Miniprotein binders against a2bj90. Designs and how they scored, part 100

Target 1, 235 residues: a2bj90
Amino acid sequence: MSRSARRKTSALNTVLRVVEVFASIQGEGPFTGTYSVFVRLAGCNLRCPFCDTRYAWSLEAGKPLGVEELVEEIARYEPSLVVITGGEPLLQRHPLNSLVEGLESLGLRVQLETNGILPAPARDEQLWRVYHVVSPKDVPVRVPGAKLHPSWVDYARATGRAWFKFLVANEQHVREVAEYVAKLGIPRSRVYIMPLTPEKLDMKELLELHSRIASLAVKWRLNFSPRLHLLVQLP
Short names: E, the ipSAE of ESMFold2; O, the ipSAE of OpenDDE; V2, 0.75 times the mean of E and O plus 0.25 times the DockQ between their complexes.

## First folded at step 11 (miniprotein)

Design IA13 (at its last look DockQ between E and O 0.71; V2 from the best seeds 0.80)
Fold by ESMFold2, look of step 11:
Structure IA13 (fold): chain B 235 residues (1-235), chain A 84 residues (1-84)
Amino acid sequence: as target 1 above (235 residues)
Amino acid sequence: SPEDVIEEIDETLEEVWELVAKALEAERRGKLEKAERYQREALELMRKAAELARRIGHEELEREIREYIELIERLIEIIRKARR
C-alpha cells in the first residue's frame, strides 16, 4: 500500500488504554478556565505520594479503545481544548501520536500533561505541534525515579509550546524551583508554581494556601497556577 | 547504609526509564523487535532494583517497584501482540 494509505490504516488500528473521558474545566496551568474534554490514559512510571489520580497508575485500569472511536467520542463534546493526561500519557506514545493526528485533523486544540521523564516530541512526531504542560517531580521534593528529560527545555525554546509546572508549599520550595529552572535554562515566562494541596484541606485552608503561593509567584516573578477545579468542585 | 542502597535504586529507576524511552521510540519507528529488546533490558534492571529494595527491607519501595515490573511486562505483551 502507499505511504498515505499505510499511515491511515495504522491510525485506525491503534488502541489506547483509557481510564476515563469526561468534560470539565481545565483547572491548572496556562489554559486555566478552558472548557475541556479530559482523556485520562492508564499507566504511570511514578508513584507520587501526593497523586490524586492513583486509580490510573496501573495500565490494567484502562479500557482498550480504538483511536477512531475515541476521536469521535471526544468530538461529540465540542471541546475548546482536549487535555490528554493520566497516569503518564507518554507511556502509550505510538497510539497517542495517532490520537493527536485524528484530533488535529478536526481542528481540535490539544494539550498534554506529562511528568517529563520521557523525552519531548521529535520534529516528525504528531505531538510536536501539541501544547505541553510538564510537571517535573524531582524538585522541590524528589520522587524516586523522577528526572526531567533535558529535551523538554530544548523543545520549549524551539517551539514555545511547553510550560513547566511545580507543586510548592512554601517559599523554601519556591527558592529551590527558581534555582532548578535557572540551572536548566528554563525561562521564567514558562514556569508556573502551583499549591501542593494536602488531602484534607477545607475551603478556607485551600484559599489561604492559594493566596500564599500566588503572593510568592509575584515576589519571585513566576506564573501562578491555581487548582481551580478544586475551588469550584469540578472533576 | 540503607540510604546508599536507596540512592542506587533511584539511579537504577532513572536508567530503566531511559531504556523505556528507547523502546517507545523504536516502537514508534516500527522496530518492534528492538522495542521488545529495550523493554526486556529495562525489566532486568527493574528486577535488580526490586531485589535491592527487598534486601534492605524497604517494603513500600519494593511494592512500588513490583508495580513497575507489572507495567513493563504489560508493555512487552502489547509489543508481542503487535508482532502477532
Scores: ipSAE 0.892, ipTM 0.954, lowest interface PAE 0.5, mean pLDDT 91
Fold by OpenDDE base, look of step 11:
Structure IA13 (fold): chain B 235 residues (1-235), chain A 84 residues (1-84)
Amino acid sequence: as target 1 above (235 residues)
Amino acid sequence: SPEDVIEEIDETLEEVWELVAKALEAERRGKLEKAERYQREALELMRKAAELARRIGHEELEREIREYIELIERLIEIIRKARR
């Protein structure tokens, strides 16, 4: 890159649209139970009918925040993990790479959450070094325009730093996930099934749903992701 | 049929996200003009998808596609600001 091209890309690479920053326990996937700072980025390329973070769908839902300021804010929490989530974080891919660089310079571990529509990190991106939890939206409940980009399977094989988390409501969904991951050649050890929670479940219904899906995970030899934050009433 | 049109919209949305991906890769390489071209192509496809949804009377899908149009318009604005 010429010095001029680096200067023009610098302004784009230094600001994120951020909805919220908060400390909690990671409730989902391979890092469940980890004390984490969550960075929820604004803007999503899906409109999932089951989305619990609809307020993050618009880019306007986020405020512009500098990467340096955001790194300092995150560091004050002394997190065991930084979780980058939102709508779809990879829509802000360039400033997100700058954020990861800043966080890694402090020795902080980073996890990205993504819907897997946009391509996996390339080897020359800072995002290549972090952990990824990919949540496909093409199976079992298909969202229009959702298709898992094949590069995520390749990234998972190359790095061992990706897991795939599928939302399931019943045994038929678990079957469809099992068939899908077999077809793509995703190892079962990298697959999580998680309860698809309708709006307005009470705690009893939520526990019963978790119990049913966990039993299906054992039966189908898949990993189980809770929604631990919902069970313990944390953000 | 309305079902065939919904399938066409779905395929169009997949193509849009491929164009957005190409735009992001072009931006990473400092090719901001190329990035803007891909986003504009994506925007045009999204406008076609919105019109298809309107024609079949699928108001919810039309609303969602309009929100995606706004998203892509903002992505274009970001690129334009960086090109100045």
Scores: ipSAE 0.762, ipTM 0.907, lowest interface PAE 0.6, mean pLDDT 93
ESMFold2 (binder alone), look of step 11: mean pLDDT 88; pTM 0.866

Design IA14 (at its last look DockQ between E and O 0.71; V2 from the best seeds 0.81)
Fold by OpenDDE base, look of step 11:
Structure IA14 (fold): chain B 235 residues (1-235), chain A 84 residues (1-84)
Amino acid sequence: as target 1 above (235 residues)
Amino acid sequence: SPEDVIREIDETLEKVWELVAKALEAERRGNLEEAERYQREALELMRKAAELARRIGHEELEREIREYIELIERMIEIIRKARK
């Protein structure tokens, strides 16, 4: 890259649109139970009808925040993990790579959450080194425009740093997930099923749903992801 | 049929995200002109998708596509500011 190209790209790489930063327990996926700082980025390329973070869909829902300032803010929490989430974090791919570089320089572990529509990290990206939880939205509940980019399967095989988390409501959904991952050649050990929670479940209904889906995970020999934060009433 | 139009919209949305991916890759390479071109192509496809949704009377889908248009317009604005 020319010195001029580096200067122009520098402005794109230094600012993120951030909805919120907060400390909690990671409630989902392979890092469930980990004390984490969550960075929710603004902007999403989907409009999932079951989305619990609809307020993050617009880029305008986030405030511009410098990468350096954000790294300092995160570090103050002394997290065991930094979780990058939001709408779709990979819409802000370049400043996100800069954020990861800053966090890794402090020895912090990073997990990305993504819908898997945009391509997996390339080997020369800082994002290549972090953990990824991919949540496809084409199966079992199809969201318009959602298609898992095949590079995520390749990334998972190459690095061992990716898992796939699917939202399921019943046994038919679990069957569809099992068929889908078999077709794509995703190892079952990398697959999580998680309860699809309708709006306004009480705690009893939420526990019953978790119990049913966990039993299906055992039956179908898949990993189970709780929504632990909902069960313990954390953000 | 409305079902055929919905399928066409879905295929269009997939193409849009492929173009957005190409734009992001162009940005990574430092080619902001190419990035803006891909985003503008994506924007044009999204506008066509919105019109298709309108024609079949699918108001919810039209609304969602309009929100995607706003997203891409903001991405273009970011690129334009960086090119100056």
Scores: ipSAE 0.789, ipTM 0.918, lowest interface PAE 0.6, mean pLDDT 93
Fold by ESMFold2, look of step 11:
Structure IA14 (fold): chain B 235 residues (1-235), chain A 84 residues (1-84)
Amino acid sequence: as target 1 above (235 residues)
Amino acid sequence: SPEDVIREIDETLEKVWELVAKALEAERRGNLEEAERYQREALELMRKAAELARRIGHEELEREIREYIELIERMIEIIRKARK
C-alpha cells in the first residue's frame, strides 16, 4: 500500500475530534464511584432538551487529536476506567475503534456512553469487548430521531456488557420506562433510572430529587443511578 | 396537519441515521466511495427534513436539522480528504 493511500486511510483511522479529557469519578450507572478519565468526543446526532453537554454537539467543538497521543495522555492519569462519551461517540466509529485498541493494549478498562441510535458493535470491532451504557432518548419523552437500534438488546444478551440508563423525573416516567424495557425484552437487572436534573438545582433540591427517584427505583424493582459527581461537586 | 409533518420529519431523521450507520460501516471497511454515497443520501434526506420544518414554521426543529446538515457535510468533507 502506497504511502499516500496509507496516509489518507490513516487520517480517518488515527484522528479523533476531542472536546476535553479530564479525570473525575464515574458518577452514573454500573461503574459509579470509579476513578475515571473521561474522553468527550465532539458531534451529536440528537438535540436533547435536557442535554448538559450542549457544547459537544458540533463536530467543530472538538480538536483533532492523534489516537496514539490520546492513548498516552489517558494512560498518564493511571485511570481505573476510561469513559468515552460526548456528544455521540459512535459518530467517530472508525478512529474510536483504534482508540479502544490502544487503550486495551495497555490493559485499561473502557466504558462507552451512547444514545444507542447507531448500531451496537459487530463481533469484529474492538468496541465489541468494551462496556456500554446505553441511554435511549425515545422514552420517557421522545426526542425527534431517537430510536434505539435493536442490535443493542441483542448485544447486551450476547455479551453481558451493556446496560440501559433512563432519565426520569416522576413515577409516570418510570412507568413508561418499565413498559418500554419489557416490550423490548430488556431485563430489569440491566436497567437504571436516574434523576432528570434540570439546570441549576441547589443541593437541597438535588438531594430531594435523588431520594424520590431512588424510592421509585425500589418500588419498581429497577436499579438506581445517582448523579454522584453533581452531589460531590466534581466534573 | 403540523402533527403529521412532525411525524414525517421524525421518521426521516431515523432513516438519515440508518444511512449514516451504513456510511460508518463502509468507512470502517475501507470503502470510502460507498461511505461518501451513503452520507450524500443522508444529506439529501436531511435537506428534505429541513424544508418540511420550514414549511410548518417550526423554527427550533429547523435549526436543529440544519445543525445535523452541518455535521453530515463535515463528515463528507473528511471522507473526501481521505479519498484524495
Scores: ipSAE 0.883, ipTM 0.951, lowest interface PAE 0.5, mean pLDDT 91
ESMFold2 (binder alone), look of step 11: mean pLDDT 87; pTM 0.860

Design IA15 (at its last read DockQ between E and O 0.66; V2 from the best seeds 0.83)
Fold by OpenDDE base, fold request of step 20:
Structure IA15 (fold): chain B 235 residues (1-235), chain A 84 residues (1-84)
Amino acid sequence: as target 1 above (235 residues)
Amino acid sequence: SPEDVIREIDETLEKVWELVAKALEAERRGNLEEAERYQREALELMRKAAELARRIGHEELERQIREYISLIERLIEIIRKARK
């Protein structure tokens, strides 16, 4: 076996730390309503105070799974979309490229959820071919260490396969997002605002919050992302 | 001021993630030695950030940074295993 073949077969390229795999409806962003398999990867480079998946922050929260085994598991659900999420999936970039290659070989569409701190895919990566929803954590509420990597703006322009999703609680947050995307030259058609939901909202409060943020999206000429899974009580 | 120290920690964390990005790129190129070097530099900066948080008495931030230290240590271990 060549040195190159040994590198491709190393655990670095073939093993993912996975927290959970489940089927549901994509509740957020441009693919809202899509029957999806969610793959939640372990490990995150942020500690967002509003994070709803804190259990995925440690790499040790995930089990080591082979890429081939994971492809087979995902395929059994017959998904319309595979959503790669977690803490930060791009911390496992190399085996993630291998996963994407396997899924695409089966004709499955893939969407990545990322915080945008790590660089966008290069043209020679399998990740270049998939869809990306980037959720910056530097605006409107700055999380320590959060900075959107500029390559995501370039990737969005080059491919049209990236969207930017921002968590907002009020009109001031929406203003800050509008200013931020204007400064970066991100087209408004690629920007989603989504309700920042505190824990323990009842259904009435959740609907009222959705209504308020949706109205602000119209006012500010931005796309609106629901939290559809919360509204329909799915995972 | 404590606020200045928090800003310094934030800037340090940004530099850490830049180093992690460089490590991932080195791994992509198949240079695992270079990747490990960048992760070790990142680890050193994280340790400095934890000490800064300790000095200002920000216990929660110190805890978070220590969790990041554990993350980077695990990333180094993955690289080291791939080099064998």
Scores: ipSAE 0.887, ipTM 0.952, lowest interface PAE 0.5, mean pLDDT 94
Fold by ESMFold2, last read:
Structure IA15 (fold): chain B 235 residues (1-235), chain A 84 residues (1-84)
Amino acid sequence: as target 1 above (235 residues)
Amino acid sequence: SPEDVIREIDETLEKVWELVAKALEAERRGNLEEAERYQREALELMRKAAELARRIGHEELERQIREYISLIERLIEIIRKARK
């Protein structure tokens, strides 16, 4: 194999398009409160109207980084959790599996955030052993082209390493989520509802919204997710 | 009707992402010829979706679909570089 051919195969396997790497607190879902390093990958297969990271939509928004260099950078933060997010990280699936392999070799715990359109990990992927928070965009507000891949429910049942998170603004949204998860056979213990926060919301309004959605979570016997990073003003 | 066309676009987008998923699986297994073939099929369907959106005058949806076209074109470039 020529040197050029090896480089091309290596780039496909060992280079990720990365928008940003930063330390913060995981503010959402089952790992809320954990000191984390966030790795935001470029490219997305949706254009959600409520997306708060539109700058990551284009694949060109990411800078090419070698997986080995990225693992070293992440490790220097000494994270308790590595959160891989984006855009949609599974668009860079092959080198993402390489990143997961490197992080796991250092004993780092990894969580993936995904919209669930692309399939859940196969058993022979490094991603199989990683935690996943899946945010379907079918409900309550359908985004065109959004369809949760059925394998995520099977994966969640087989491994216990997937949870499903939904942005909601009111009780009608919660009803739609409840109907959706019941239809798909997703146990309520795997479901989180989280406040859909408008962009211009003061702290009082933010707390009131949290209180309202938390009360609905109790009423509907679903898990509640805050947006803790917003409450404590972290990225 | 416009509603029927919007439904057709939505179904087409779902099929596109299914093809992209197949391309990613082929890529993972090292079959780059197959990966490129699936991505090019996805690109053709996406172009059809863009035309449908344009025909009904849905400017925002058409713009989003053209951004997806750019995404798939870039994914094809990456596969082609790896193949050579």
Scores: ipSAE 0.884, ipTM 0.951, lowest interface PAE 0.5, mean pLDDT 91
ESMFold2, look of step 11: ipSAE 0.884; ipTM 0.952
ESMFold2 (binder alone), look of step 11: mean pLDDT 86; pTM 0.842
OpenDDE base, look of step 11: ipSAE 0.877; ipTM 0.949
ESMFold2, look of step 14: ipSAE 0.877; ipTM 0.949
ESMFold2 (binder alone), look of step 14: mean pLDDT 87; pTM 0.843
OpenDDE base, look of step 14: ipSAE 0.868; ipTM 0.945
ESMFold2, look of step 19: ipSAE 0.869; ipTM 0.945
ESMFold2 (binder alone), look of step 19: mean pLDDT 86; pTM 0.837
OpenDDE base, look of step 19: ipSAE 0.881; ipTM 0.950
ESMFold2, fold request of step 20: ipSAE 0.872, 0.871, 0.872; ipTM 0.945, 0.948, 0.945
ESMFold2 (binder alone), fold request of step 20: mean pLDDT 87, 87, 87; pTM 0.850, 0.853, 0.854
OpenDDE base, fold request of step 20: ipSAE 0.887, 0.887; ipTM 0.953, 0.952
ESMFold2, look of step 21: ipSAE 0.876; ipTM 0.949
ESMFold2 (binder alone), look of step 21: mean pLDDT 87; pTM 0.845
OpenDDE base, look of step 21: ipSAE 0.855; ipTM 0.940
ESMFold2, look of step 23: ipSAE 0.879; ipTM 0.949
ESMFold2 (binder alone), look of step 23: mean pLDDT 87; pTM 0.849
OpenDDE base, look of step 23: ipSAE 0.875; ipTM 0.947
ESMFold2, last read: ipSAE 0.882, 0.826; ipTM 0.951, 0.926
ESMFold2 (binder alone), last read: mean pLDDT 87, 86, 87; pTM 0.854, 0.824, 0.853
OpenDDE base, last read: ipSAE 0.886, 0.885, 0.877; ipTM 0.952, 0.952, 0.948

Design IA16 (at its last look DockQ between E and O 0.84; V2 from the best seeds 0.80)
Fold by OpenDDE base, look of step 11:
Structure IA16 (fold): chain B 235 residues (1-235), chain A 84 residues (1-84)
Amino acid sequence: as target 1 above (235 residues)
Amino acid sequence: SPEDVIREIDETLEKVWELVAKALEAQRRGNLEEAERYQREALELMRKAAELARRIGHEELEREIREYIELIERLIEIIRKARK
C-alpha cells in the first residue's frame, strides 16, 4: 500500500457508529455470567421480526465515536469481557479491527456477536483472535436475505473460537437446527439453542419457556443458552 | 406468482450481501474505488428488489428493502468521504 492509501484507509478505520456502551452480565452463549462491557454498534443488514434491538438498525441511530476514546471508556469499567454487538458489527469491520487491536493491547478479552451473513475474519485481521458467537437467521426461522456464510464453519474448525447460537420456540425448530448443523458439519459441542422470546412475556411465562427449551437441549444433546439478563432483570 | 417474486427478492438480497462483503474486502486491500463500485452495484440490486416488492403489494418487505437502501447509501457516503 502507498503512504497515501494508508492515510486514506486510516480515516475509515478510526471511527465507529455506536448506539450505546454499558456494563452488565453477559446473559447468552458460552460466556453467560461474565461481567462484561457491551458495545452496541449501529446498522444492521437484517430486519428480524423478533429483534429486541430494533433501535440499532439504522446507522443514524449511532453516534460517531473515535476508537481511542471508546477503548478508554471501555477500560474504565474494568470488564472481564468486552462484547461487541449491535445490529451487525461486521458492517463496520475495519474500524472494528482497530477497536479490537486497542482492547487486546490492554489485555482485554473480546467477544463478537454476528448474524453470520458476512464472511468470517481472515487470518490477517485482528478479529481473527477474538471469540465469535454466530447467530444464523436462516434456520429455524428464516429471515429474508439471511444465509450463513460458509467461512464461519471453516473459522470454527480452524480456531475453536466460534459458537453457533440458534433461536428456537419448539421441538420442531430444535430438529431443524440439528439437521442443519449436521448437514454443515458443525460439531454439536459448538451449538447453542436459545429461547425465542415473544414480546411481552411475563416472568412466569419466560421461566416456563426457558425450562421447555432447556429440556429440549438435553433431549437433543445441544448446549443451552439462557437469556439470563431477562431472568435477572439486567440490561 | 407473488411467491416467485418473494423468492427472487430473497436471492437478490443474498447477492447484495455478497457484494457488500466484496466491498469490505476491497476496502481492506485499500482499493476504495473498487469498494465503492461493489456498493453501488449492491445499491442497484436493492432498488430492483424494492420495485419487485412494490409490484406485488408487499408493503412491509418494500419498507425493509428501503431501509437497506438507506444503509448502503450511507456506506457509499463513508467510502466517498475517505476517497477525497
Scores: ipSAE 0.710, ipTM 0.886, lowest interface PAE 0.7, mean pLDDT 93
Fold by ESMFold2, look of step 11:
Order: sequence, then C-alpha cells, then structure tokens
Structure IA16 (fold): chain B 235 residues (1-235), chain A 84 residues (1-84)
Amino acid sequence: as target 1 above (235 residues)
Amino acid sequence: SPEDVIREIDETLEKVWELVAKALEAQRRGNLEEAERYQREALELMRKAAELARRIGHEELEREIREYIELIERLIEIIRKARK
C-alpha cells in the first residue's frame, strides 16, 4: 500500500468511539457471573423500545479512543472476560478487529454482544475467534429493520462460539422464539430466554418475573438467562 | 394503507443495513471509494424511508429514521476524512 493509503487504513482501524469502560460481572447469557470489563461502543442500527442503554445509540455519544490505549486500560483491570457491547459494536468493525487482536495477544478472553443484523465474522477476521452472544430483534416483537443475518447460524455451527438470546415476557413470546429457532436450525442448547424487564421494577417484581421465565425455560427445554446484575444491583 | 407503508419502510431499512454491511466490508479491504458509494446509496434509501414515515404521520418512526440518517452521515464523514 502507498504511504497515503496505509495512513488512511490505520486511522480507520486504530480509533474506536467508546461510551464507557467499567468493571462488573457479566449478568446475562452463557458467561453469567464472570468478572468482566465492559467496553460499550457508540452507535446503533436499531431503536429498540426496551433498550436499557439508549445513551449509546448515537455515534457522537462515544469518545474517540486509540486501540492501543484501550487495550492497556482494559488489561489494568485484570479481567476474566472482556465484554464488547454497545449500541451495535459491529458498526465499528474494522477498529474492533484491531482491539480484539490486541486483547488476544494478552491472552484475554473476549465476548461480543450484537443484534446480529450485520454479518458474522469471516475466517480472516480477528473477531472469528471470540465468543458471540447474538440477540435478534425480529422476534418475539419485531423492531423495524431487524433481520438476523443468516451467516450467524452458519458461524455458530462452524465454530461453536455463538449463542442466541431472546427477551421474553410471557409464554406466547417463548412459543414464538421456539418456532423461530427451530425454523433457522438453531439447537436449543444455544438458545437463552431472558426476562423482558420494564424499567424500574422493584425487587419483588424482578424476582417474580425471573421465576416465571425460568419456569418457562424448563418447560420449553431452553436455557434461562437471568439479569443477574439487576438482582445484585451492579452496573 | 399505513400498514403497507410501514412494511415498505421496514423492507427499506433491511436493505439499508445490507448496504452498510457492504460498506464496512469494503472499508476492511481498504476500498474506501467503494465504501463511500455504498454508504451514499444507503443514505439515499434512508432519506426515502424518512419521507414515507412523514407521509403517514408516524412521528416515532420518522424520528428514529432521522437518527439513522445522522449515523450514516457520520460514517460517510469518517470515510471522507480517511480518503483525504
């Protein structure tokens, strides 16, 4: 590449728009309970009515941070897991691949959270080797513009590094999720149902909802995901 | 009907995100001119979606699409700065 082209490519893959970096526990999905550092990237390609991180929707909500500096900041926490989330992290795919490269070079375990609209990683991406929790938003209640890219199912089968997580409020939602994953060929062992929590539930209501959805998970032979961070009052 | 227009908007949004996906892949490959062309095509479709939402008076959807327009405009600006 020419000097000018190298400079342009490096700028695209060395800076991320980051809303926040913080330590907590992973409260959802297959890694629930793990001491984690969360990296919330700015920008989203959906406007979900039930989103609890609306402050990350705008790309302008993020500060530009260099990937090298971000890797050093993350490493200082000595995390057991690095959770890359957002908005939708795959909107910043190229510098995200650079971040993953840096984290992998330090032996850090990485998980990405995505709504699955943008394609799954290609084999030549650093993202190929990280874990993914995919949360499709076209079921049980469709968010306009949401469509799970079919490559995520292929990726899950090829690598075993993807799981699918669905917010549900009742048994009709669970039925719709079950039909959806069966149609797509997603095995039940890779599927989580998680309580759709209205904002500002009290602890009693949270526990009752968790109990109801957990019972449905057993009934439908699906995995249950808590929202553990809400139950233990962590960010 | 308003439901038919909402379905058309939804289909348009799906196509927009497909174009954005192509732009992101072109960026990864270093093809910045191609990346910008995909994003400009996505922006044009998104503007048409915004007009459809306005015509049926769907204020919430129109607001959301305006925010997507801002996102795509920012993505284009990033590509243009890298091309300079």
Scores: ipSAE 0.859, ipTM 0.942, lowest interface PAE 0.6, mean pLDDT 91
ESMFold2 (binder alone), look of step 11: mean pLDDT 87; pTM 0.847

Design IA17 (at its last look DockQ between E and O 0.65; V2 from the best seeds 0.79)
Fold by OpenDDE base, look of step 11:
Structure IA17 (fold): chain B 235 residues (1-235), chain A 84 residues (1-84)
Amino acid sequence: as target 1 above (235 residues)
Amino acid sequence: SPEDVIREIDETLEKVWELVAKALEAERRGNLEEAERYQREALELMRKAAELARRIGHEELEREIREYIELIERLIEQIRKSRK
């Protein structure tokens, strides 16, 4: 690559479309309870009917923010974890690698949340070094166009830095997840089931749903992810 | 049947995301021309999917696909700006 080509690729790789940055507690997956800064990126390649962050679906819902400025903003919170989420963060893959590089240079731990449609990181990407929580949307509730890219299974085996989080509403969904992960050769120790929460549940209904799904997790020998932020009324 | 058309749309959407993945990989390699080509191919498939949804009268699905078209158009514009 010429010095000019490296400079032009560098400019595109330095700006993210960001919806919001906020500090909270990680409410989901293997890092539940961790004091975290959330970076919600704009743009999604899905339109999940159960999405709680529909406002992030458009790239225009986010503002352009420089990677350096974003790293400085995140660092001010002194987070125990940086969570990159949004619509689908991997749509902004290249500037996201630059963000990860900046955060890691400060000694910050990073978790990515992804729908798993786009390929897992390659070994030469900064994203290879971070933790990933993959949320497939092909099982148990199929979203059109959703298919888990096989490279995520390979990445999980190679690194031990990936977990798979499935949204479930009932025992039939848990069965389908169990069959799916068995077929793909995903170890059960890397699988989380999480309550699929309809809109407008009250706190009582939310607790009852959590209790039912947690009991199913024990029965089916799977990990349970709460929606802790909803239970404790945090962002 | 409308069901067959919906299945065809789903398969088309899967192919679109495969093309977007190829575009991202081409961009990583610094081949912005190849990246733009893959995104334009993805855009054309999305336009066909929107027309299929329209023909069967699935308004919600057509709306969603149109939003994906807008997404891909923005990705193309980003690549095009970087090539200048």
Scores: ipSAE 0.812, ipTM 0.925, lowest interface PAE 0.6, mean pLDDT 93
Fold by ESMFold2, look of step 11:
Structure IA17 (fold): chain B 235 residues (1-235), chain A 84 residues (1-84)
Amino acid sequence: as target 1 above (235 residues)
Amino acid sequence: SPEDVIREIDETLEKVWELVAKALEAERRGNLEEAERYQREALELMRKAAELARRIGHEELEREIREYIELIERLIEQIRKSRK
């Protein structure tokens, strides 16, 4: 990229609206168990009834933080994985690509969490090389306005760097997810079902729900994702 | 009839997010005039969705849509600042 092209993209926005940065364990999906730094970006294009992070919905919930400063802060944790989440991180697409560029220059592995409404990365984006966990909100329970962008399936097949994660509470939900992924051509090997925790549960109830959903994953030949951070009481 | 209006709102929201996606891509390419045009089109559709929700008295949905209006207005403001 030339100096003029770099200057133009930096002049647009080199600041991210960040709700929080913290170290923990990735508790969900294919990277479960990895020592991670989480970067929660502000702003969301959905109002999911079951959202755990409603405090990140408003863009104003985030503090402005320079991308270069954020890269330095993240690096000090010496993470094995950087998880970019939110709200919906892709609403801040330009400065997010700048953040990814900085993290890649340090050799840090990055995973993005997205609801998949906005398109998958283009080949000329820094996000192209990042791992993505896509959580569609149009199945099994549809959230108004949710529609998985079809580019995510193409991206997953082309790169192998995307997985699809669905919150389910029962077998009817699992059946609906199975039908949905088959219709879209999403391979079962890239699909995770994860327990939908509808309210505060004690540890026994949480374990029972995990057991029930894990059994369904085996029955339906889908991958199972825990909510490990809840089981071990980490943020 | 309320079911038909709710379906229209849902379809309108899908179109809004498609326009926002186009705006973000235009912004990434440095086409700030196009980015603003897409966002303003998204904003007008979102206002239509808010009016539909009010018409059927769906207060919670109307409130959520007005939060999306605020989001898009903030995105437009950021584009305008970059243009100046």
Scores: ipSAE 0.870, ipTM 0.944, lowest interface PAE 0.5, mean pLDDT 91
ESMFold2 (binder alone), look of step 11: mean pLDDT 86; pTM 0.839

